# Ledger of designs, part 20: miniprotein binders against b1l550

Target 1, 279 residues: b1l550
Amino acid sequence: MRLPEELLERARDIHSEAPSHRIKLDRVGSFGLKVPVEFKGFLLLAEADVWVSLPEGRRGVDLSRQVEAIYELSNPPKDPFSLCREAAISLLEKLNYADSSGVSIRFDAPLQDGESLKYYGVEISSIASDEIINKIRVEILGMTACPCTAELIRAYKSSEIAATHTQRSLGILEVSTKAEHPDPDKLASIIERAMSSPLRTYTKRPDEGGLVIRSLSNARLAEDVVREMIHLFLEEFGHLPEDTHILAAVRSMESVHMHDIYAERSFSLDEIRKEISSH

## First folded at step 15 (miniprotein)

Design u51N
Fold by OpenDDE base, look of step 17:
Structure u51N (fold): chain B 279 residues (1-279), chain A 99 residues (1-99)
Amino acid sequence: as target 1 above (279 residues)
Amino acid sequence: SEEELERLADEFRELAERLGYDEIEVTREGNRFTVEAERNGVRIRITVEVNGKEIRITVEIEKDGRRIRFMYVITDPEKLEKYLEEIERIIKMFLEYRE
């Protein structure tokens, strides 16, 4: 049943009323929306959050207008980066009482793995105020081999390629920049290259053997992985603004421990360049 | 290159023209140019800087006392058209939206 439209004319606009407590809110919006996006030729259903700030003198946000804003831009489906940026800006325009807005879009990104697909997690965000800041978080699983155990076994057996324990490791790159979102595939590639080896969706026997041998031959601590990620990031994305902020992290799901090993570095491009140049 | 910068300047001028701006000012300083225009209370300032293969585009839009700034750093020429279209759509939203 739809209420008669004439009733709407008589009803108070609750959202525009003064609140009982005059307090500004930072984020008010709809979380867990589903929006279609086009990514690398795939049509994907992504999860999206949209929000705006609420001034102290306004009771509520026009939530329906927020939802309309992102869906209008989602038809036809487009790349999630443009959608994110445009939607953030659109929210500020359509909800003019807000001094800031934000959009976050999350999905599993397909990544080619031979004749099959693997994936990485991606969260794309844009926060708009006087300036727009674009944020991207990429998470991808890889494999690490422990160099410490390898060294112990080498010392014991005198083998050229020492056996060691391997484990899954989650690599994380989070980039916040005033530029457009960096290429998530490149970020994922950096993470994979920083680890002992990538993971595969499928392995044939020869491929599996090769993968393991590669990992053993490229044993790395979680700390090594993070440092390598940073190094590779600087090579690929050194052109980004100097105030670009990066989080590089690894969570290693250690196979010989009940707990995970975690390492991270947060930095700006300016800071890390100065640090490296000082050595 | 100088030729590239001129082409870009023309492209952004044309963008403003398509959006209905009639008083467009283009200023050049070295490897940078700025396109400024105003229409119906929507003021735009687009600054483009070319450094080798890198094109940096900064867009500022002012409407009703609000200013929004956003930026692109393009290294792939194929992305230029995409971002031009995006910029055009964004400015158009400001021009067309009335509450």
Scores: ipSAE 0.785, ipTM 0.920, lowest interface PAE 0.6, mean pLDDT 92

Design u5V
Fold by OpenDDE base, look of step 17:
Parts: structure tokens; sequence; C-alpha cells
Structure u5V (fold): chain B 279 residues (1-279), chain A 99 residues (1-99)
């Protein structure tokens, strides 16, 4: 049932009223929207959050305008990066009482794995105020082999390739920059290359054996993985602004423990360059 | 190259022209140029710096006392057209939106 339009004209604009308590809010918006995006030739349904700040003198946000803003830009479907940036800016323009806006888009990104697909998790965000900051978070699973156990076994039985326990590890790269969002495929590649071996969706017997052998021959601590991620990141993305902030992390789902091992480093490009140059 | 900088300057000038800006000022300094224009209270300043294969684009838009700044760092030439189109769309939003 649609309410008569006449009634709507008589209704108070509740959102524009003064609040009972004059307090600014940082984020007010709609979370869990579904928006279509085009990514590497795939049409994907992504989850999106949109929000703006609310000044102390305004009771509520025009939520409908927020939703309209992102959907207008999502038809026809476009790449999620452009959508994110444009939507964040559009929100500020359409909701002029806001001093800041934000958009976050999440989906599983397809990654070619031979004749099959694997995937990584990606969250793309843009926060707009006087400046726009673009943020991307990539999460991908890989495999790590423990070098400590390998060394123990080697000491016990002389072997060229020592047996060791292996586990799935989640690698995380989060980048916040004033530049455009970094390429998520490149970020995922960095994470995979930093681990003992990648995971495969489809393996034949010979391939599986080879994957395990590779892992054993490239045994790495969680700490090693993080350091390698940082190293590879600097090689690939050293051209980003110096104030670009990075979080590199690994969560290892240890096969011999009931708990996970976690390692991380947060840094700016400027900071880490100075650190490396000092050695 | 100097030729590349000049081509880019022309391209951004044309972008402003397509958007209906009449008074466009282009200032060049070496491998850097700035395009400035104003239309209907929407002021734009686009700064482009070319360093080898890297193109840095900074866009500033000012409207109704608000300023928004955003930046691109392009290493792949194929992305240039995409971002030019995006910049154009963004500026157009400011020009067209009236409360």
Amino acid sequence: as target 1 above (279 residues)
Amino acid sequence: SEEEVERLADEFRELAERLGYDEIEVTREGNRFTVEAERNGVRIRITVEVDGKEIRITVEIEKDGRRIRFMYVITDPEKLEKYLEEIERIIKMFLEYRE
C-alpha cells in the first residue's frame, strides 16, 4: 500500500529537526546493500556499506539519498574501484550537511587457477572529506610449512627434504592511500609468493605432491611470511605516496596447536624505507 | 617526454572544454602542468606531473566553500583513459547537482 502523496506533504521532515542532544555522529548509513560490480570480466554481486557524518544540529540522515547515490552509479555495473570513489564523492555532494562520507564494497574476487577458479577476499573503501583516502584489504589463503619442526626432523633423520607439519595461513594486506586503490590481484600475488606455497582448487596427484614438496622446501615462519610480504610490496608498490599506510599480517591456522599464530606489521612507506635503509 | 606532457595538457584542457568551462588557464612548468577553470561556482584545479612512465594526477574541486582533493598515480597507460573519464564524471556531478 502506497500512502497518499498528500499525507507526505503534511508530514514533518524528521531528519531535518534538531536532535534532543546536539551531538555529531561520525557515521550514519546503510550497511549490507547488494550492488552489482564488474570485475575482470565477471559480473559480481557485492556487499556495500554507505555512510556520511551527521552534524550536531541535524536529527537524522537522508538514508534514501544514500541508497540512490550508489545505485545510480552502479547501473550499468562498473568496476568496484570507480564505483567506490565516485559514490563517496557523490554522497558528499548530495548530502551537503555532511563533512565526510564513506563507501565500502566487499566481495570474493575470482582468481584463475588453471582450468578452475580460486578466490581471495577483497574490501574496497573510499573515505571522502577534504581529501579522499582509498583503502583496500585483500585476504587470501596459502600454505605454510614449519621450519622448526623440519629442522628437528632433519637432525633426527638425515634427509634432503625434511618432513614437517603444514597448515593453512591467511595472509592480509591492507593499504590506505591518497592514490587510487592498488591492484588487488597484485596484492594477492604478493601474499601467495610470500607463503610456502599457494593453495589450489584443483589438484591432480602429481600436482598435489609437487605442491607439498614445494612447501617443504620453502618452509617459513609466520614472521618470515610477513617480512616477505613487506619486501615484495615495496618492490611492486614503492611508487605510491610516502604517507601510504600498510598493514601486513598473517594468521596461521596451526595444525599442531589448538590456537592460531598471528604476526603483523603496520607502517607507512616513509617509515619502512627509513628502517630498511638504516641497516 | 616533453611531447607527452604537452599531449596530456591538451587532453585535460579539452576535458575542461567538454565540461563547458570557458576560461581555462594552463600553466606549465617542466614535467608538470596545472589546469585551472571556473564555471557556475565550480572551480577545478588539475595538476599533472609526469615522471618517466609514472603520471600523477591531482584533482581539486571547490564548490560552495567546500574543497575536495583526490589523486591518481598511473603507471599503466591503459588506465589513463579510464581515469580521465572518471574525473570528467566526477566534475560533471558537481556541475549538474543543484539542491
Scores: ipSAE 0.780, ipTM 0.919, lowest interface PAE 0.6, mean pLDDT 92

Design ut20
Fold by OpenDDE base, look of step 17:
Structure ut20 (fold): chain B 279 residues (1-279), chain A 99 residues (1-99)
Amino acid sequence: as target 1 above (279 residues)
Amino acid sequence: SEEELERLADEFRELAERLGYDEIEVTREGNRFTVEAERNGVRIRITVEVDGKEIRITVEIEKDGRRIRFMYVITDPEKLEKYLEEIERIIKMFLEERR
C-alpha cells in the first residue's frame, strides 16, 4: 500500500529537525547494499556501504539520497574503483550538510588458475572530505611451510628436502593513498609470491606433488612472509605518494597448533624507505 | 616529452571547454601544467605533472566554500582516457546541482 502523496506533504521532515542532543556523528548510512560492478570482464554483485557525517544540529541523514547516489552511478555497471570514488564525491555534493562521506565495496575477485578460477577477497573504499583517500584491502590464501620443523627433521634425518608441516595462511595488504586505488591483482600476486606456495583450485596429482615440494623448498615463517610482502610491495608500488599508508599482515592457520600465528607491519612509504636506507 | 605535455594540456583545456568554462587559464612550469577555470561559482584547478612514463593528475574543485582534492597517478596510458572521463563526470556533478 502506497501512502497518499498528500499525506507526505504534511509530514514533518524529521531528518532536518534539531536533535535532542547536539552531537556530531562520524558515519551515518546504509550498510549491506547490493550493487552490480564490472571487474575484469565479470559482472559481479558486490556488497556496498555508503555513509556521511552528520552535523550536531541535524537529527538525521537523508538515507534515500545516499542509496540513490550509488545506484544512479551503478547503472550501467562500471568498475568498482570509479564507482567508489564517484559515489563518495556524489554523496558530499548531494548531502551538503555533511563534511565527510565514504563508500566501501566488497566482493570476491576472480583470479585465473589454469582452466579454473580461484579468488581473493577485496574491499575498495573511498573517503571524501577536503581530500579523497582511497583504500583497498586484499586478502588471499596461500600455503606456508615451517622452516623450524624442517630444520629439526633435517638434523634428525639427512634429507635434501626435509619434511615439515604446512598450513593455509591468509595474507593481507591494506593500502590507503591519496592516489587512485592500487591494482588488486598485483597486490594479490605480491601476497602469493611472498608465501611458500600459492593455493590451487584444481590440481592433478603431479601438480599437487610439485606444489608441496615447492612449499617445502621455500619454507617461510609468518614473519618472513610479511617482510617479503613489504619488499615486493616497494618494488611494485614505490611510485605511490610518500604519505601512502600500508598494512602488511599474515594470519597463519597453524596445522600443529590450535591457534593461529599472526604477524603485521603498519607503515608509510616514507617511513619504511628511511628504515631500509639506514641499514 | 614536451610534445606529450602539450597534448595533455590541450586535452584538459578541451575538457574544460566541453564543461562550458569560458575563461580557461593554462600555465606551464617545466614538466607540469595547471588548468584553472571558473563557471557559476564552481572553480576547478587541474595540475598535471609528467615524469617519464608517469602522469600525475591533481584535481581541485571549489564550490560554495567547499574544496575537494583528488589525485591520479597513471603509469598505463590506457587508463588516461578512463580517468579523463571520470574527472569530467565529477566536475559535471558540481555544475549540475544548483543549490
Scores: ipSAE 0.731, ipTM 0.897, lowest interface PAE 0.7, mean pLDDT 91

Design ut23
Fold by OpenDDE base, look of step 17:
Structure ut23 (fold): chain B 279 residues (1-279), chain A 99 residues (1-99)
Amino acid sequence: as target 1 above (279 residues)
Amino acid sequence: SEEELERLADEFRELAERLGYDEIEVTREGNRFTVEAERNGVRIRITVEVDGKEIRITVEIEKDGRRIRFMYVITDPEKLEKYLEEIERIIKMFLAEGK
């Protein structure tokens, strides 16, 4: 049932009314929208969140305009980075009462794995105010082999390749910058290279054996992985603004324990450069 | 390179012209240039700095007392055209008269 449009003339604009309590809200918006994006030649359906700030003198946000803003920019589908930045700016321009806006877009990114595909999780965000801050979070699974157990086994039974337990580990890179979003494939590559080995969607027997041997030969603590991620990040993305903020983290789903091992470092580019130069 | 900087300056001038800006000021300082223009109360300032293979673009837009700034750091030349198109679309959003 569609209500007659004539009712709009009789109805008060609830959103523009003064609230009962004059309090500013930081974020008001629509969460869990589905928007099409083009990524590396794939057409993907992504989840999107859109929001703006609400001043103390306004009861509500024009939510319909928020939804329209992102969908107008999503047709035809474009890359999620441009969509994110443009939508954040568009929201701020269209909703003139807002002093800040934000967009977040989430999807599984395809990654080539031989003749097949693997994937990593990505969340792309832009926050607009006087400045635009772009944020990207990449999560990808890898494999780690424990060097401590390997050393114990080596001490017990001499072998060139010491047996050890292996487990899945989730690597995380989150970057917040005033520049455009960094390349997520490069971020995923950094995480994989920091692990003992990558995961594969498919393996032939020789390939599987080789993957395991590689892991055993490159045993790393969760701490080692994080440090390696940071090192590799600096090599690839050292050109970003000095105030760029990074979170590097690993969650290791330990195969011998009921709990996970977690390690992280949060830093700005200027801070970490000073730290490294001091040694 | 000086030639690259000049080409970029021309490209951003042309961008402003396509957007309907009439009074465009281009200033150069070393490896940097700035394009400034105003149309219908929308002021733009685009600063481009070239350092080797790196191109840094800073865009500032002012309208109705609001200022927004955003930045690109381009290391891949193939991305330049993409970001130019994006900048153009963004400025058009501010130039649009519609509610």
Scores: ipSAE 0.771, ipTM 0.910, lowest interface PAE 0.6, mean pLDDT 91

Design v0
Fold by OpenDDE base, look of step 17:
Structure v0 (fold): chain B 279 residues (1-279), chain A 89 residues (1-89)
Amino acid sequence: as target 1 above (279 residues)
Amino acid sequence: SEFTVEAEINGVRIRIEVEVDGKEIRITVTIEKDGRRIRFMYVITSPEKLEKYLEEIERIIRMFGVDPEEVKRLIEEARRLAEEILERL
């Protein structure tokens, strides 16, 4: 049932009223929207969050306008990175009382694995104010083999390739930059290359054996993986602005423990370059 | 900046700055309207990216109520200048 439009003339605009407490809010918006995006030839249903700041003198945000802003841009479905940036800007223009806006879009990105698909998690964000900051978070699973156990087993039983425990490890790269969002496939590749081995959706027995041998031959601590991720990131993305911020992290789901091992480094490109050059 | 394209259209000030950084082009767009400024940047590493981001910039500028034909002219000027730079790299 739609209420009569004449009621709008009688109703107070609650959103434009002064609040009982004059306090600015950083983010007010709609979370858990579903928006279609086009990514690498796939049409995906992504989860989206949209928000703006609210000045101290305004009681509420026009939430309907926020939702309208992102859906107008989502039809036809487009590149999620462009959608994110455009929507963040559109929110500021449509909601002129806001001094900042933000959009976050999340989905599982398809990644080709032979004749099958694997995936990585991606969250892209754009935060707009006087400047726009683009953020991307990529999460992909790999495999790690423990070098410590390998060394113990080698010492106990002389073998060229020592047995060791292996586990799934989640690699994370989060990049915040004034440039456009970096290529998520490249970020996922960096994470996989930093692991002992990638995971496969499907393997034939010879391929599986090779994958395990590779993992054992590239035994790495969680700490090693993070350092390798950083190294590879600098090689691929060293062209980004120096104030670009990176989080490199690994969560190793240890097979011999009930808990996970976690390692991370947060840094700017300028900071990490200075650190490396000092050695 | 290697070059700057500037326009003021119906109270909207648009600046497109292009800088060369090694083998890459950085495009910085600044839009000013009603005392508000928005700045955003792209790193162009290929002609395909150039076209993609110019189209995006065009869409963004149009959100501010700028006449589409005027925006198109501005984008064409930026395209021409950026292509000339890319040919030199």
Scores: ipSAE 0.802, ipTM 0.929, lowest interface PAE 0.6, mean pLDDT 92

Design v18A
Fold by OpenDDE base, look of step 17:
Structure v18A (fold): chain B 279 residues (1-279), chain A 89 residues (1-89)
Amino acid sequence: as target 1 above (279 residues)
Amino acid sequence: SEFTVEAEINGVRIRIEAEVDGKEIRITVTIEKDGRRIRFMYVITSPEKLEKYLEEIERIIRMFGVDPEEVKRLIEEARRLAEEILERL
């Protein structure tokens, strides 16, 4: 049953009323929307959050306009990065009482692995105000081999390639920049290259053996992985604005412990360049 | 800046600025309407990226109620100037 439109003439506009308490809100919006996106030839259903700020003198946000803003831009499906930036701007234009807006889009990104697919997690965000800041978070699993145990085993039994415990490790790169979102495939590649070895969806026995040997020959602490991620990031993305902020992190799901090992570094490009140049 | 393209269309002020950093072009777009300013930036590393982001900029500017033909002219001017820079890099 649709209510008669004439009721709108009689009803108060609750959203435009003064609130009982004049307090600005930073984010008011719809979370957990599902929006189609086109990514690398795949049509994906992404999760999206949309929000705007609410001034102190307005009781509520026009949430329907927020939803309309992102869905108008999502049909036909487009690149999620463009969608994110465009939607953030559209929200500010459509909701003129807001001084800031934001969009976040999350999905699993397909990554080719021979004839199969692997994936990485991606969350892209755009926050718009006087300026737009674009944020991307990439998470991908890899494998680490422990160098400490390897050294102990080497000392106990002379071997060129020492056995050691291996584990899955989650690598994380989060980049916040005034530029457009960095290439997520490149970020995922950096994470994989920083680990002892990548994971594979499908391996033949010779390939599996090679993967394990590679891991053992490239044993890395979680700390090593983070440092390598930073190094590789600087080589690939050193062209980004100097005020670009990066979080590089690893969560190692240690196979010998009940807990995970975590390491991170947060930095700006200008900060880390100064640090490296000082050594 | 290597170039600045500016237009004022129906009370909307648009500025597209390009700066060269090494082998890359940084394009900064500023849109001003009703006392509000929005600024955003792209790093252009290829002709394909240039075209992609110019199309995006065009769509964004149109969201502000600017005449599509006037926006198109502005984008074409920016395209021409940016392509000239890319050819020199």
Scores: ipSAE 0.813, ipTM 0.937, lowest interface PAE 0.6, mean pLDDT 92
Fold by ESMFold2, look of step 19:
Structure v18A (fold): chain B 279 residues (1-279), chain A 89 residues (1-89)
Amino acid sequence: as target 1 above (279 residues)
Amino acid sequence: SEFTVEAEINGVRIRIEAEVDGKEIRITVTIEKDGRRIRFMYVITSPEKLEKYLEEIERIIRMFGVDPEEVKRLIEEARRLAEEILERL
């Protein structure tokens, strides 16, 4: 039941009061919102979090205004990256007591896979204050093939039989930048090209054979997958601001082990360039 | 190949700056209202991206409660100048 509007004049405005403990809060918001987005012609149901900072002198956040801000911008559904950036700025403008705002949006991105689709994970965020920092994390599965076992088996049957253990590996690229969010399809492509072979939803036998042959001819250590991701990233996105920060990682679900193998490197563009030029 | 477009609309100061880096245009937007400043940036690689991001910039500026006709004029001026730069690249 809707209560009478006139009560607003009589009720305490709890949110605008000073708290008994004057401590600022970094993130106060609404988490787990369901938001429709449009991504490359697909209508997807994404999950979003919205928040603002709360100064020490304010007891609470106007939570309904936060939710309204993102939902108003999501009608009609639009590209999640524009939604993310616009919502972060809208929050900061609408909740003028905050010194920062943030929005995150998570979804599974469809990717064409022959006659079918596959999906990869995307999480984006925009943090607004004096400047805006845009972050994107992409996770996609690929296939890796062990080069050590491949070489041992090749030597056992001298160029006669190509074999090794293969496994699914999760590749990760995370980018934080002052520029707009990088295209997630390009990040996913970088990860897949760094692997021994992409994974497919399905293949016919001739195509499957080719995929396996590709993986064997491109066997890679997890460490070299990460190095290749970095190399390919620099080719595609070296133009981003020099203080752009990247994390490149792979978690390999080794088929012959009970445990995963993990490799990771974090860097800024200016740092990695100095490193490469010194060697 | 650098331009700056500025306006003050309803007490909101807006600056749109462009710089060229190789074949790319870097557009920086600064909005100042009530003593607070916010800056954000785009890297433009094509005419399609220019149109997309200018539309986004217009929507963002309108969030600050300013005259939409004056915002439209500001964006059209920035579009004209940026298109001249893209034509030379």
Scores: ipSAE 0.734, ipTM 0.915, lowest interface PAE 1.2, mean pLDDT 89
Fold by OpenDDE base, look of step 19:
Structure v18A (fold): chain B 279 residues (1-279), chain A 89 residues (1-89)
Amino acid sequence: as target 1 above (279 residues)
Amino acid sequence: SEFTVEAEINGVRIRIEAEVDGKEIRITVTIEKDGRRIRFMYVITSPEKLEKYLEEIERIIRMFGVDPEEVKRLIEEARRLAEEILERL
């Protein structure tokens, strides 16, 4: 059922009214939208959040216009990075009372693993005002082997390759920049290379044995993983603007404890370069 | 700045500025309309990225109600100048 359009002449525009309390809101929008995106030849259904700021003199946001803005840009499906940036800008143009806008898009990104697929988590965001800031968060699981237990067992049995406990660890890279979103596959690769070994969706017995041996020969603390992530990030992405902000983190789901081990470092490219140059 | 391309079309002012940083080109786009300014940037590391992001910039500028043919001319000028820089890097 659709109400007659002539009712709009008699009805108050509630959204344009003055609020009872003149307070600006930072974000008003629709969260949990589903939008199609094209990524590496896959058509994916992503989750999206869209929002704008609301000035103190306006009661509400035109939510329908926000939804229209992202879906107009989503047909036909395109890459989620351009969609994010274009939608953030479109929101400011369409909702001229807003001084800022934002878009966030989340999905699992496919990653080739031999004849099978694995994945990493991606959250892409763009925040627009007088300038645009692009943010990307990549999360991927890897495997770590504990060097402390390995050293104890080495001392006990005098073995070249010591047994140790292994666990799944979640690596996280979050990058905020005035440039375009960094390549998520490269970010995922940095995280995997910082671990003792990658995870595999499908393994045959020889491959599984090799994977474990690699982990044992490359045992790393959670702290080691974070430092390695930062090192590899600087090598690959040192060309980004100096005001680019990075969060590097790891959550190790320790197999000998009931709890996880967590380590992180937050920094700008300028800050970390100064730190390294001081040594 | 290596180059600056500017246009004013129907009250929309557009500026595309390129700077060289090492082996990369930084392209900064500024759009001004009705007293509002939006600025965004790309880091160009390859000819393929240049083409991709010029196409995106073209789409973005068109969202502000600028004539498509005028936008196309602006983008073509920026492309030519950027390609000349990439050939020297």
Scores: ipSAE 0.819, ipTM 0.938, lowest interface PAE 0.6, mean pLDDT 93

Design v20L
Fold by OpenDDE base, look of step 17:
Structure v20L (fold): chain B 279 residues (1-279), chain A 89 residues (1-89)
Amino acid sequence: as target 1 above (279 residues)
Amino acid sequence: SEFTVEAEINGVRIRIEVELDGKEIRITVTIEKDGRRIRFMYVITSPEKLEKYLEEIERIIRMFGVDPEEVKRLIEEARRLAEEILERL
């Protein structure tokens, strides 16, 4: 049932009223929207969050306008990065009482693995105010082999390639920059290369054996993985602004423990360059 | 080498700064309307990215109610400047 439009003339605009408490809100919006995006020839249904700030003198946000803003830009489907940036800006323009806006888009990114697909998690965000900050979070699973157990086994039984416990590890790179969002495939590649070995969706027996041998030959602590991620990141993304902020992290789902091992480093490009140059 | 394209169209001030940063082109866009300012930046590492981001900038500027033909002129000028820089690399 649609209410008569003439009722709108009689109804108060609740959103434009003064609130009972004059307090600014940082984020008001719609969370868990589903928006189509085009990513590397795939049409994906992504989750999206959209928000704006609310001034102290306004009771509510025009939520319908927020939803319209992102869906107008989503048809036809486009790359999620452009969508994110454009939507963040559109929100500020359409909601002129807001001094800031934000968009977050989440999906699983397909990654070619031979004739099969693997994936990594992506969260793309843009926060707009006087400046736009673009944020990307990439999460991908890899495998780590423990060097400590390997060393113990080597000491116990002489072997060129020592057995050790292996586990699935989640690598995380989060980048916040004034530039456009970094290439997520490159970020995923950095994480995989920092692990003892990548994971595969499909392996033939010889390939599986090779993967395990590679893992054992590249035994790494969670700490090693994070350091390697940082090193590789600097090589690939050293061109980003120096105030670019990075979180590099690993969550190792330890196969010998009931708990996970976690390691992280948060840094700006300027800070980490100074740190490395001091050694 | 830094170049700037500037225009004021119907109360919207647009600045596109094209700068060579090492081997990459940095494009910084500033839009001012109704006392508000928004600034955003791209780092261009390929001709394909240049075209992609110029198209994006065009769409963004149009959101502010700027005439499409005027926006197109600004984008073409920015393109020319970027291409001139790329040719020097």
Scores: ipSAE 0.810, ipTM 0.933, lowest interface PAE 0.6, mean pLDDT 92

Design v20R
Fold by OpenDDE base, look of step 17:
Structure v20R (fold): chain B 279 residues (1-279), chain A 89 residues (1-89)
Amino acid sequence: as target 1 above (279 residues)
Amino acid sequence: SEFTVEAEINGVRIRIEVERDGKEIRITVTIEKDGRRIRFMYVITSPEKLEKYLEEIERIIRMFGVDPEEVKRLIEEARRLAEEILERL
């Protein structure tokens, strides 16, 4: 049922009215939109959040314009990184009362695993104001083997390859930069390489045995994984601006405990380089 | 080597800065309209990325109501500058 257009002429523009309390809001928008994106030849339905700031003198945001802004850019589907950056800028231009905008896009990224697929989680964000900051969060599962238990078992029973407990561990890299979003596949690769072994969607029996042996041979604490992620990140992404901020983290779903082990380091590129150079 | 392309079109000021950063090219775009400034940057590590991001920059500048032909000229100049830098690498 469409209301008569004549009613629009009689209705107050509620959004443009002065609010009862003159307070600026940082983010007002639509969360949980579904937008199509093209990623590595896959057409994916991503979840998106869009927002702008609201000045103190305006009661509300034109939410319809926000939704239109991202959907106009989503047809035809494009890569989620370009969509994110373009949409953030478009929001600022279309909603001229806003001094800042933001877009976040979330999806599971396909990753080739032999003849099968595995995946990693991606959250892409762009925040636009006088400058644009691009943020990417990559989460991928790997396997860790505990070196402490391995050492105990080695001490108890002489073995070349000591048995130890293994568990799933979630590795996280979050990068915030003034540059474009870093390559998520590279970030996922860094996380996997920092683990004792990657996970596989499909393993043949010989391959499974090899995977476990590899894990045992590369036994790592959660702390080791984070340090390795940082090291590998610096090697691959050392070209990013010095003010680029990184969160490297791991959540180990410990197989012998009811709780998870968590380790993280937050740093800027300039900070971590100074730290490493001081040793 | 740093090169700058600048234009003012219908009250929109556009600056494209192309800078060599080691073995990479940094492109910084600044758009000024109605007293507002937006700045964003790309680090170009390949010719394919250069083309991709130039196309993106073109789309972005057009969002500000700049004439498409004028935007295209700016992008071509930025491309030329970037290619000159890449040839020297």
Scores: ipSAE 0.806, ipTM 0.931, lowest interface PAE 0.6, mean pLDDT 92

